VHH binders against q9xw16. Designs and how they scored, part 3

Target 1, 132 residues: q9xw16
Amino acid sequence: MSGWNAYIDTMTAAAPSIKRCAIVGAADGSVWARTEADNVFKASEEELKTFVALFNDVTQVPAKGADIEGVHYVVPRTEESLIFGKKENTGFFAVKTKSAVLIAVYEGPNEVAAQVRKAVESMQTYLNNAGY
Short names: E, the ipSAE of ESMFold2; O, the ipSAE of OpenDDE; V2, 0.75 times the mean of E and O plus 0.25 times the DockQ between their complexes.

## First folded at step 1 (VHH)

Design p1 (framework vhh_7pa5_2; at its last look DockQ between E and O 0.09; V2 from the best seeds 0.00; counts 0 for: pae O 9.4 > 2, placed apart)
Fold by OpenDDE, look of step 2:
Formats: structure tokens, sequence, C-alpha cells
Structure p1 (fold): chain B 132 residues (1-132), chain A 127 residues (1-127)
């Protein structure tokens, strides 16, 4: 397995609500790793290229929303290195590291969002400290 | 296909030593940098050390610098990690990985990537 797959496994295992994950290049949206098999992360690289570009100006994202895996999410707010979206009982958290964007798509009530955020931010911190 | 098989793990007391080995196959071993990565329970993978294809350059995480030594025998397609002065915090599953750790090891450009890694060998440091 690739080294980055280990991070995918870690994020996926962090919360039962997390269904799909991806690690992509912050510069171009290239896929470094993604969930596979039964829970394939389905976003295309073209879509991901557009998505990671949102981090260039996060202030505009709430007005536009964000698309992942062909699904449009409402983005209530953003932070400098955090974009999260909601759609019914689903959502995503995306965090930016020095070189990567970590994406976790989850299913469940709003109460599970905190755990998902914690999972991706923990990984964000770890990778940043590691220089990634 | 690429295969990496680690061995040499075990239980040791603090201050003890272990020597890990990794048998590589399925690729031109000497043409690639190799690395050790470890994963402690509840933590993500931590880069430990990298050695260039020729063995002429090495790099270490600050946490293991001065205690661990990475080496390789290209004739045997084998990677090694000599671990001395082991600490409880060194307890982890240790993986052999194809590729460079961070920071990137010259002359390998770009970000550190691990293309493949093995199933790991358990190292437990406990009194």
Amino acid sequence: as target 1 above (132 residues)
Amino acid sequence: QVQLVESGGGMVQPGGSLRLSCAASGFTFSSYAMSWVRRAPGKGPEWVSTISGSGGSTSYADSVKGRFTISRDNAKNTLYLQMNSLKPEDTALYYCAKGSGYPPLPPYPGSSDFDYWGQGTQVTVSS
C-alpha cells in the first residue's frame, strides 16, 4: 500500500460517520490517496482541482458553496484552512496543510460533525508538523 | 509486484537495542530511496529515516537522531534499521517503505512520498 493510504485509514477509522476520505495536492488537486472498495471517493481530479482552488480565497466560498463528488454542499462559513459543507444529513470537512488538502465526507446528524472536524484537524496538525 | 517484508521486531527494555530488516523485491532496489516509518497506537504514521538508493545519504527524524541508524545492502535487496537506546515512546509498528521521507533526501526532488510499504514489524519498549 502507499504511505498516504495509511492516513486515509486513520481518518476513516476516526469516526463511524466518516464514509469517504481523500488526500489531494493543495496546488493542483492531484489525488495522493482516497478511500477505495465499498466507499470509493468519487471526485474527479478536475473537480478536485476546482475544489482546492477554493482555498485561495475562502471568503467567497460561502456565497458559492462547494462541490464534491458531484454533490453541491452549502458552506455556512469558512476559515483560513478549513472549508466545510452540509447537505441534509451529509457533509464534508476539508482542511489544508502546507502541501495537501484532506477531505472527509460524512453521513449523520449534525452532532457528528464535531468528531469529523476533530479527525481531519488532528491529521492536519500532524502533517503540518511533519512538513507536509 | 513490489513486496516489502519487515522483520526483527520484538520486546525490549528501555535502553535496549533492536535491528530491523526489510526484504525488498519486485523492483530495482538500488534505484530507489528507502525509508522507515512507524505508527504508534492512535497516531498517524511517523517518518523515521530515509536512505538514498546508493546509501550515500541518510536522513533522520529529530526524535531518533543519534540513536537510530539506517543502512542498506543493495546486493541483498535489504534495508536495515539499527535502533539503540530505545525508549518507551519508540513503541510502534515499524514499516519499511519505498520512497523518501521528509525532509526530501537529495537528490530526490519534491515532497516525500512512500509508494509502497510492508505489513510492519512490532517494536515494544517496556520495562
Scores: ipSAE 0.008, ipTM 0.262, lowest interface PAE 9.4, mean pLDDT 88
Fold by ESMFold2-Fast, scan of step 1:
Order: structure tokens, then sequence, then C-alpha cells
Structure p1 (fold): chain B 132 residues (1-132), chain A 127 residues (1-127)
């Protein structure tokens, strides 16, 4: 495994309710690291390319929603570098850094969502400070 | 052809110093992050330090912070590791490793993040 997998492990340890996650290139959606095996993050290359392009204009996202792993999520609102969505008991948080997009899919109530958001935003800050 | 040739290893007493060098050829040296990775007897590889292509950023394993300094001379295509306050647990074969370029090297890279390695230079810290 690559060293980027250590950051996947760090996010999952910080928020155990994360079911699947990935770190992908901001420019093209190329996968740098993702959860594997029994909790594989299963997004296609085309889906990830489409998803990272949403960060070019996040204000358009609430009207259309977002697709991750073939699942369509309702996106209630966005922030400059943050897209998040919900579908029933499942949700995601995605944040953009200088060079990457971090995507974390979780399952659970609102208290769980808050922990997941904190974990991905902490990693976003860390990677931005590291020049990524 | 990419080549990385390490030198500067040897025997030193605890508390001593050594400077390792890595001569690089066969690629645009300044375009790639470079790292030092070591392998102690009977252990797997341990990442030690990384320097960006420009030399503008560096990172270190916690075990060597404050004691080791990584640097590079892009005009000479050479990577360096200045090792001070050496400890017996620093005894290892030290490798120069080239980052693959894409994705970029993370702050704490693993062995799979490198596409080329040198032959290594032995450092032994013993009284």
Amino acid sequence: as target 1 above (132 residues)
Amino acid sequence: QVQLVESGGGMVQPGGSLRLSCAASGFTFSSYAMSWVRRAPGKGPEWVSTISGSGGSTSYADSVKGRFTISRDNAKNTLYLQMNSLKPEDTALYYCAKGSGYPPLPPYPGSSDFDYWGQGTQVTVSS
C-alpha cells in the first residue's frame, strides 16, 4: 500500500462510523487511496471525474444533488470547499484541498455525521498545510 | 536509465555524525521529491525523510527529527542526509529513493510510493 492509505486509516480511526472513503486527485478524480476489501469504495473513474468537477461551482450542487458509488444523494447546501449529502441513514462529506478531494461515506444519525465532518475537515487542514 | 548511487556510510560511535550522499542520473532531478529510507537488520523498510523537488519543503520521521537534516543540490543532482547524534538504533542500510511523481509523495510515504531505489549504504553505530 501507498503512504496515502495512512490518511485513510487516520480518518477512519478519528470517526469509526465512516464506512468507506477515498482520497482522489482534485484535477481528474484519480484515486490516490481508498478503503478496500470488505469495505471497498466502489466509484467508477467517470463518476469520480464528474464528482470532483462539482467543486468548480459548488453553488449549483444543491439543485442537482451528487452521485457517489452509484447512489444519488440530496445535497442540502454547500460551502466553498465542502459538499455533503444525505440519503436515508447514509451520508457523505467531501472536502477539497489544493490538490485532492477527500470523500467519506458514513451511516448513522446526526451525531455520527458531526464526527465524520470533523475528521475530514481536520485532514483537509493537515493536507493543505502540507502543500496538498 | 535511472540510477541512484549512495555513499558516505560507515562505522561511527554513539553521539557521532555521518553525511550520506546520493548521486542521481537518468531523470530531471529537480522535478521529483527524493527520500531516504532505511532497513535495519531483520526489519522492514522505515521511511526517514523526504525533500520536495525544489528543496522548499522537508519532512522527517519522528525517530530522527532534530537529529537528521535532508538537503539537495539540484545543480549537482545530489541528495544528502546529515546525521547527527547517532544512536545504536540508527544502524541500518540507508537507501536513496525517488518519488514516482504522481500521485505526489505524502508527508509520510511508504515503500510503494517510490519507483526507483539505490543499492544502499551501510551505517553502523556501535561502541
Scores: ipSAE 0.355, ipTM 0.606, lowest interface PAE 1.9, mean pLDDT 91
Fold by ESMFold2, look of step 2:
Structure p1 (fold): chain B 132 residues (1-132), chain A 127 residues (1-127)
Amino acid sequence: as target 1 above (132 residues)
Amino acid sequence: QVQLVESGGGMVQPGGSLRLSCAASGFTFSSYAMSWVRRAPGKGPEWVSTISGSGGSTSYADSVKGRFTISRDNAKNTLYLQMNSLKPEDTALYYCAKGSGYPPLPPYPGSSDFDYWGQGTQVTVSS
């Protein structure tokens, strides 16, 4: 198992509402690490390739939404390196670093979404500063 | 067969210098990141330094930054570690280790991030 698993653990510990999480390559969507066992992150390679490409022009994403694990999310807003998706009582935050995309899928009301965002953005900053 | 053979260890006094070498064979050396990992007496493995396949990117554990320099010669399939200002705390068996190629090595890699290791070369720093 890759030492990237420790980074998955750090994010899930920082925001317990995260149910599934992954670190994928920004260029091709290849999985570097993900939650496993009874919380397996199940997105396909093809879906992840399409998903990371959304960061090439985030301004187009609110009109289209985003798909992860075969689930379609409404995307209320984006930032240059962040996509927020929502479906009923679940959602995701995805952030882009120099080399990777961090994806966290959570459950809970909007109040927990801020904790999830903070967890992934803190890791984004750390990885960017480390050259990733 | 992948083979990694370390050399250059020895006994030095505090403040001294050593240069470790790792001869690599059985794979396309320039395609893989390489690292030095050390194991002090009674301790688990500790990552020391990593260099990219091309040699263009290097990283170091905080405990050795400013004192150790990793380098490689891709024409000779050899990895190096220049160790300056050595301290008793640097006493360890030093291994060269090969990254798997994908995913990239994380910051502060663990032992599971490497697929092949050498036998190690002993460095002892004593007064």
Scores: ipSAE 0.354, ipTM 0.689, lowest interface PAE 2.1, mean pLDDT 91
ESMFold2 (binder alone), look of step 2: mean pLDDT 79; pTM 0.799

Design p10 (framework vhh_6fv0_2)
Fold by ESMFold2-Fast, scan of step 1:
Structure p10 (fold): chain B 132 residues (1-132), chain A 125 residues (1-125)
Amino acid sequence: as target 1 above (132 residues)
Amino acid sequence: QVQLQESGGGLVQPGGSLRLSCAASGFTFSDYYMYWVRQAPEKGLEWVSTISSSGSTIYYKDSVKGRFTVSRDNAKNTLYLQMNSLKPEDAAQYYCAAPPPLPPYSGSDYYFDYRGQGTQVTVSS
């Protein structure tokens, strides 16, 4: 769709255990880029609008959990500008930049989760430095 | 501050081989996808190959598949293109390219803005 697809490709190459991911606008949840075809990221616009609003106060999120692609995730804890969730063998990491939210859904054990987090946080740093 | 410097081009006869190198500096090379692109006289830029940051994911233009091999050495910040069985149609200025910073191009030739000066490949009997 756009040049933002390059960032999706970079994250998925860095952490092949990412099954689906997206870059969305922090203000409104508008989709800037997402994985498509065999690994399409299926969140609705309404769901994404609700999800990005969680970053207005991340401390409230562990009490409620978070919904992505119609799946409810338990959020064990949050950090500043980071929400992550778990459901059985699946999970996600979501990080907020100045203008964007990066969401990566993965499957696998804790070793996989660590590499996915690293990939997402590296991209967060790059985008913040680029003014996004 | 992205600096890319290609080398290794030259004149070769059909069926010959050349190895191109690209020295990268001014950015964290190991974090980026890299590309080889080429331009023949009076033609547009043509994508040749893609390699992921780790080197695990590689793509080639159909006409070079099986003849060209892209690789990278992240410790040396260097990108390579091994070209075998060269054909007259492969004659072009070859460039290595990195992804540009934001804002995005809406799917145009996104990766070609950050390229070096190029190295010329001539194929002649």
Scores: ipSAE 0.000, ipTM 0.120, lowest interface PAE 12.0, mean pLDDT 80

Design p11 (framework vhh_6fv0_2)
Fold by ESMFold2-Fast, scan of step 1:
Structure p11 (fold): chain B 132 residues (1-132), chain A 125 residues (1-125)
Amino acid sequence: as target 1 above (132 residues)
Amino acid sequence: QVQLQESGGGLVQPGGSLRLSCAASGFTFSSYAMYWVRQAPEKGLEWVSTISGSGGSTYYKDSVKGRFTVSRDNAKNTLYLQMNSLKPEDAAQYYCAKGYYDSSGPPLPPPFDYRGQGTQVTVSS
C-alpha cells in the first residue's frame, strides 16, 4: 500500500472530471499510486515505461501521439514538462516532476479540461517543491 | 506511542563512511516502509532513501545511489543507513521516518506519519 494515494485523492477532489489518474516513476514508469475500483487506471507496465520515456524529448510527441490505457491520443503540442492529448470527449494531461510523472485522464468539454490541467499543475508544483 | 531514535552521526572527512541507526518502537516495525530524510542548513527536508517493510525493495535519491545502502533488522526493530564516499553536500541532520503504509518508492512528502529527533552528519572540507 502506498501513501501516495492521498495525492491521487487530492487531485480527483480538485477536479471531479478526472476519471482515472496515476503517479508513476519518471525513470521507469513504475506505479506509485493510481485510482482503483470503479476508476481503475489500467495502463500496463510496458505502456507506462514507453510513456514516461516521451519526456526525454517532448518535441517528437506531436508527430506520433501517445498511448495511455491502450487508447491512442492525438497530442497537438507539448511544453517542456507537459504532454496533453485529446480523443473525442476524452483527454489527458501528463506532467513531469523531478522524479515522477502525473497522468490524469478526464472526460468532458474544454471547461473541465482547464480544471484538470490546473489540478495536475498544482500537484506538479507541490511535488517539485517537496523534492520530487 | 511511536518513537524513533537516530544515532551514528558525526564528523567525517570527504570520502569517509558513517553508519546511521534508527531504533523504532511503538508500532509493528515490519509492517511499514521506513525512510531516511535529511535537512541541510538553509534547505528544505530532502528524501534520501526508502526501504519496504520486508526489506525486499529499496529506493534512493539519485545523488546517493551507489554510495548509500539502506537496510533493516525487523527482529531488532532497527533501520540502518550505510553511507560511503561521503561528500560535503551530504552534510545534514539525518532523520528516520515512519511511512503511513508498507509502500515502495519515495515517502509521501510532509508530513510524515512520524519522524525522530535526528542525528547530525558533518563532512569537513
Scores: ipSAE 0.015, ipTM 0.171, lowest interface PAE 7.3, mean pLDDT 83

Design p12 (framework vhh_3k1k_2)
Fold by ESMFold2-Fast, scan of step 1:
Structure p12 (fold): chain B 132 residues (1-132), chain A 124 residues (1-124)
Amino acid sequence: as target 1 above (132 residues)
Amino acid sequence: QVQLVESGGALVQPGGSLRLSCAASGFTFSSYSMRWYRQAPGKEREWVAGISSSGGYTSYEDSVKGRFTISRDDARNTVYLQMNSLKPEDTAVYYCAKGSYPPPSPPPGYFDYWGQGTQVTVSS
């Protein structure tokens, strides 16, 4: 087992509305850890390679949207190290650190989205401070 | 039993260069990411650089970007840190750490294996 699974557990405990999540390499989209079993994060490594490349220029993303687990999300806006999107009752938050991209897929209303964003950004800060 | 042995530390003048080595044994070296950390007196250990198991990507702490280069030689079970344009602030004991697979591993102290360290002093 990857030691990165502890960080997945920390994020899902902080925001139980996260249905699936992963920590992937920022350079290549390689999976470091992901939720498993009933909550398996199903994105392929090729899809993740394409997804992490979006962080090379986040300003282009709202015009195109983003694909995660074969689902196309509308991305209303981006911030320097943050991409988020919605499709009906699902959504995601993805943040880039120095070495990683954290992706969390959730279901629920706007109150739930705020909790998920807080959990993901908290982990982003923690990993950046740790040099990741 | 995992063993990591750092070497190459020395006293150098500002602007100088050093290459550190870390010889690894007791695990399948090519399957793991490797990292360098440093610790100055009275401070916590800080991450310096990391390299993936494939060598396909590397990562660096902001203050060393452009000056330090991490590399690996899987045939010799060795990871290297090439340090250029050294500054007095780079003075520290440098430690090699086995990362978890895949790279990079979690923060210091979480399933990391540390070597004994090698002292780098940058002073006139």
Scores: ipSAE 0.007, ipTM 0.139, lowest interface PAE 8.8, mean pLDDT 82

Design p13 (framework vhh_3k1k_2)
Fold by ESMFold2-Fast, scan of step 1:
Structure p13 (fold): chain B 132 residues (1-132), chain A 124 residues (1-124)
Amino acid sequence: as target 1 above (132 residues)
Amino acid sequence: QVQLVESGGALVQPGGSLRLSCAASGFTFSSYAMRWYRQAPGKEREWVAGISGSGGSTSYEDSVKGRFTISRDDARNTVYLQMNSLKPEDTAVYYCAASPPPYGSGTPPPLDYWGQGTQVTVSS
């Protein structure tokens, strides 16, 4: 059947190095879909509400970093609709669409990071073109 | 019953032009975003162009910008892809897809409707 879980599956198929990911509402951080079971995306409602609000002014993010799943990430820089960060061997890419924020957490070297960014940006383009 | 039927695929010379059509039936066409995808032999299906259901906002993959134009005729339930300055690398099966409008913030969108595809070959 129809659902946002199909979009999670599409991202993880495009970049199998994604460990956990979610699609959340841009306005409130409400979870529309997330990876489940052994790969459950563990962010709290309060954390996600705080996280999506970072997109209101991404220029403030490098000074403070970002918290996802209780892990504090260093954010070296941002782009208008992109926040990414690193913490040891783990990292994330988050992109904002018209109505959603896509968050993908990965582990591994820079080659893995490049694939994850491509997958997340491809989905961002897809959803924006669909009016989301 | 929902149907998308692509047509217009052909063999063309490099530098040539071709217009693809996608005829839609079984849903409220004007409310749906329409997209074109293509799949070349041995490659994954890639997005090519999109047009919104509201006001005609358009988007294109970088390799086709300036060469391809997407448009729609809501009175005829048809989306078009005008392809100019065709290159051998544009050889692919081209697919039409329709994305249903959202039911509300946080409500999952239904899966896209897909056509069967039309073959475009660019070769001398």
Scores: ipSAE 0.006, ipTM 0.168, lowest interface PAE 9.5, mean pLDDT 83

Design p14 (framework vhh_3k1k_2)
Fold by ESMFold2-Fast, scan of step 1:
Structure p14 (fold): chain B 132 residues (1-132), chain A 129 residues (1-129)
Amino acid sequence: as target 1 above (132 residues)
Amino acid sequence: QVQLVESGGALVQPGGSLRLSCAASGFTFSDYYMRWYRQAPGKEREWVAGISSSGSTISYEDSVKGRFTISRDDARNTVYLQMNSLKPEDTAVYYCAKDSGSYPPLPPAPGTYYYMDVWGQGTQVTVSS
């Protein structure tokens, strides 16, 4: 299949609390790779196009939140290339690289969230260094 | 400082075989993932194969699976591409590239063939009609 699935596997191995994740194009939200089968990442192409456009001005996101897989998340704050949100016991971290957006949806308490953020940011650094 | 020198390209008949070599210098070869890319006339550059620093993780583009074999010889600082059952569609300039050994081989993203570093000068493979 897609060779990008190896990077999905790397992220989920680093943070087993990631329930679903995807790597999508930063310009259009096109899916390069995503978790499949029992933990399929279910966002539509239209939703992903809307989501990646949030990175054009992350300062607006806390006022409106973000939608992933039809679920509305509260976004407490953002950083230049990072959007994260929480809804009860679920949450997500999304980071932008030069050409990609990495999205990881997790479930669990705050200690789990820290591990997921680290995994996503490590992959962000690697892809940026590789020219993506 | 980093140098990658490809060799082994030639004119061959369909069904033929070639082995390409990429000689590396200026870095600790055994620490890096190594990759092969190719660019056919009038086409975008595409990823062909990759091999991890340990040699245990190997990946191929779908059209070459079962026909091409990537390998490495760390004692000689060389990565190889053994090409069997060559087809006219394999006609291209073949390039060698290095990257960080921290993650699996990185394939080109859809529409983003130009964003990866390719360090070699290339070697021409032509599969005759």
Scores: ipSAE 0.019, ipTM 0.328, lowest interface PAE 5.9, mean pLDDT 82

Design p15 (framework vhh_3k1k_2)
Fold by ESMFold2-Fast, scan of step 1:
Structure p15 (fold): chain B 132 residues (1-132), chain A 126 residues (1-126)
Amino acid sequence: as target 1 above (132 residues)
Amino acid sequence: QVQLVESGGALVQPGGSLRLSCAASGFTFDDYAMRWYRQAPGKEREWVAGISWNSGSISYEDSVKGRFTISRDDARNTVYLQMNSLKPEDTAVYYCATGPPLPPSPSDYAYGMDVWGQGTQVTVSS
């Protein structure tokens, strides 16, 4: 079967250091697709609803941090459509498109983070250009 | 304006092979996923295959799986459809379009997943 899962596969193929990821609705945090099985993205629907609402005013996020999969991340700074965080050797990048939020959780050093960011931002550009 | 030009259509015998090409211009090709569609006489347009911007995700309509292969050459701004073991029911005009590598849904159409170009005619007949 196909669906939004093909985009999850595209992101994880582009950056193999992505451990878990999801594509969720920007308005409500509803899951469109996520990694499953051994790489299941475990955020609750309530947590995702709270998370996507952070994009309504990203300037407030560094003061509070962000919660993903029950893990609290330090958010050092934000850009208009980008929230990223770090906790020990784990981190995430989240980007907002017109209709979606892409979330990728990775593990590794700064070089790994740069590749994950590139993959997520490339997908963001693609989806925005496609009208999502 | 995005421009896509399909080519490679021909008359072939059942069991034959064809490679279709779609040459893209007017946009950053390597940032876009690409799709192939077809339309047989008297039928609605059907999604055939799709490939993501980085070739990491490829999808096919069930009736063409194992027979058709989609690929892309970003240096040439071209997407290809290699068609093997052709059947009379593959007879159609084939179109390429930008769009996710998935079967279209009502949601996809709402986001402007349109077909571009004149298409290329494939006829499979003895």
Scores: ipSAE 0.012, ipTM 0.187, lowest interface PAE 8.8, mean pLDDT 81

Design p16 (framework vhh_3k1k_2)
Fold by ESMFold2-Fast, scan of step 1:
Structure p16 (fold): chain B 132 residues (1-132), chain A 124 residues (1-124)
Amino acid sequence: as target 1 above (132 residues)
Amino acid sequence: QVQLVESGGALVQPGGSLRLSCAASGFTFSSYAMRWYRQAPGKEREWVAGISGSGGSTSYEDSVKGRFTISRDDARNTVYLQMNSLKPEDTAVYYCAAGTYLPPPEPPSQYDYWGQGTQVTVSS
């Protein structure tokens, strides 16, 4: 059965350190697809609406941090379409495409962060090229 | 067994309204985007409207914007298309599909599920 879950599966296969992830609408944070069952992505609709609005001005994010799944992350810096954060052994990467925001939460040491970033940026490029 | 069953198609006068329903079974409905397509006689199937799995994002073909509204009821595994201010050019068989939010492209490794269609005729 086709669905946006195929893209979730692709990202998770590319970076096994991803614990939970989601693809949400850039305009409103509505969930298009997310990991389920034992790896359920737990963010509420209200939290996701707030989170995607951060992409309206990413330069403000390091001053206030970001909340995902009720966890407050320190955001050390941002790039135009990239927000990332770290809290102890947990971190996230979020990237914006034309119509979507991809969010991946990972666990592990600093060296796995680069693999997770590569996976979400590769998917960002793919979706932008596909018109999303 | 996956099934999508459309209903609500009818003959209506120009300016009239119809509500189409699509009842889904055999899959985790709330995890999938739902879409409506239509096909007029002698033409290719065209996308009409889409709604994300959460229901928070909707999109529409330009010719139906402001007239049609897509919505979903995940508790009933049903997606709806409210059609207002109907025009003769809206005459078509309307199909429900489950899959990717925005048509096309489809994910390479999977298929959409399709319904059987429901006929809408707009004429005096």
Scores: ipSAE 0.005, ipTM 0.136, lowest interface PAE 9.8, mean pLDDT 81

Design p2 (framework vhh_7pa5_2)
Fold by ESMFold2-Fast, scan of step 1:
Structure p2 (fold): chain B 132 residues (1-132), chain A 125 residues (1-125)
Amino acid sequence: as target 1 above (132 residues)
Amino acid sequence: QVQLVESGGGMVQPGGSLRLSCAASGFTFSDYYMSWVRRAPGKGPEWVSTISSSGSTISYADSVKGRFTISRDNAKNTLYLQMNSLKPEDTALYYCAKDTSPPLPPYPPGEYDYWGQGTQVTVSS
């Protein structure tokens, strides 16, 4: 029912290798929209609250990694508004806007990862330009 | 009942200017993001501009950036679009749209609570 569901649809259409994704509040990790049913994004409220707090100081993240949906990812490095991780054939990209954090979990090799990153960064740019 | 009534459209020559207005009623105007969306003949809807509830955050489509200015008057429940340096490519029906929840979907608009009836803008020599 949320207008944010259309953004989930836009990202998954742009990068079909996205298996699960969500848009959450940057301040508190509250879920605005997420994939559901067969592709349900399963992160708990407490996990998301912890995850979005990582953006307060991304330089600390490579030392401890990041947990998404109960899966621990190795984070090799971070950029100012980008956290990404890999675990074998699975990975994620998370980007922060002014008001939101976009999280996309994907499966596939490095060329697939590049497509997913482009999709979430395009949405990040759009939302920042819209003031979110 | 939510009501959006656009006005200010018309015919103008290239390089001319028009100011569109949207009178809103039936909801707390100052609580919502508002957008202008246009539909050119034979084409789908194209997002033009969005303004936040307070007016502090504004966004424009690349095609109109630097030429159009969106504004609002919350005391009058009115949304405006000042269009300068108009081009034939700006010819379209212009709609005022109330968003249900921030933000606006990228392409095409699909999460608006309500669309007005539109006002026709024609730019020709």
Scores: ipSAE 0.006, ipTM 0.171, lowest interface PAE 9.7, mean pLDDT 83

Design p3 (framework vhh_7pa5_2)
Fold by ESMFold2-Fast, scan of step 1:
Structure p3 (fold): chain B 132 residues (1-132), chain A 125 residues (1-125)
Amino acid sequence: as target 1 above (132 residues)
Amino acid sequence: QVQLVESGGGMVQPGGSLRLSCAASGFTFSSYSMSWVRRAPGKGPEWVSTISSSGGYTSYADSVKGRFTISRDNAKNTLYLQMNSLKPEDTALYYCATGYSPPPLPPTGDYFDYWGQGTQVTVSS
């Protein structure tokens, strides 16, 4: 997998506090690219299929939370194309584009979280403008 | 020497079917994701479909989803595109390429490592 890995590299360079991330298909949760080796994104195919389906109605997510890599996150609120969660010193941001869902898991305080969110939303904007 | 050779194009009526093949040589085919990309007259390249190195993941452009099926045979170093229910707007030169097909993110450049020569598909009455 080469082309989509460049987007992973761009996001992690922009926000070094991203510990693991992936780009998956919005329709089925199929992995297009993910962090590898010591930073491998570990979500199962079934978990990702369930996760991307949350974007069909994000208003239901805060009541249930979200599961990523077998970890249950509290989701305090959602926006139409954004789901984010927090668990202790870790958290995630997930954004939906036309064809993809970008998921970034990070570690750190709120200031670090803001940088991660900015990196993920910048990529979302770029991919939407490119027709993805 | 890296080479990608497409074949299987031709002329068909609307509603017809074609099966494209891409024969790969000179590199470890099983280590690369593969894509089909097309170029219609007067237009830039349009991504059609991608398959992961193992064949476990596939993706399709909305314009072809449900009509086209991408597959690969790693033992034969061959990529396929089964095209059903062809429409006039599918008329294009079809290329196989290594890698996924997201547009370049400035300033990062190309996302396809190798491109084939192309095979022409014409859908008309």
Scores: ipSAE 0.012, ipTM 0.148, lowest interface PAE 9.1, mean pLDDT 81

Design p4 (framework vhh_7pa5_2)
Fold by ESMFold2-Fast, scan of step 1:
Structure p4 (fold): chain B 132 residues (1-132), chain A 124 residues (1-124)
Amino acid sequence: as target 1 above (132 residues)
Amino acid sequence: QVQLVESGGGMVQPGGSLRLSCAASGFTFDDYAMSWVRRAPGKGPEWVSTISWNSGSISYADSVKGRFTISRDNAKNTLYLQMNSLKPEDTALYYCAAGPPYPPLPPSESYDYWGQGTQVTVSS
């Protein structure tokens, strides 16, 4: 896992409003890396398995919403390989690559959300180009 | 067709300064973390510094902390290394490398692209 944790550090440095994030396997939701200690990403293995399966048909997600760390988020719409949600002052962006799903939970207004989305999508492009 | 071209190396006295540049082409520079890696005669590669795609994360090897500064200009697809207070131990061929954003990983298998290198010699 050791090498993947540095990708987490890069994402959080790029967008300081990211409070917790993780890189998980697209097939099974297995954790490759996540924020730790006082920023620990707390989603269970079963919750992550359910979450990555949402990418099998993103068009169904707005009707159901999405659960991350035991919190239910309203998902207003989706794009191919992108799910995002909002709950009050918190939100998330999740993107799928060839082999991984990147999840970033943030706090703040819409201006902050735009910066978080940019950071996550840039990492998505990088990983896809690297064959992940 | 990916190309990384280093420049700015040369011969300097101990305590001197040099600024290295790396011009990148053939890939989306803004999507990659960039690193400087050096190889001294008779030694393996030593990671020197890494800068993330947006300059938000920067790391240095302990041997160069406080003396070297890495930076990048994404509009010009160029990576820089400002080298101050040079020591004889800094004598090496310096390579520009593109790859994963995680320092301080040195292994060659972690970098996608390498330049040809520029020689830095620090002696009297």
Scores: ipSAE 0.011, ipTM 0.146, lowest interface PAE 9.4, mean pLDDT 82

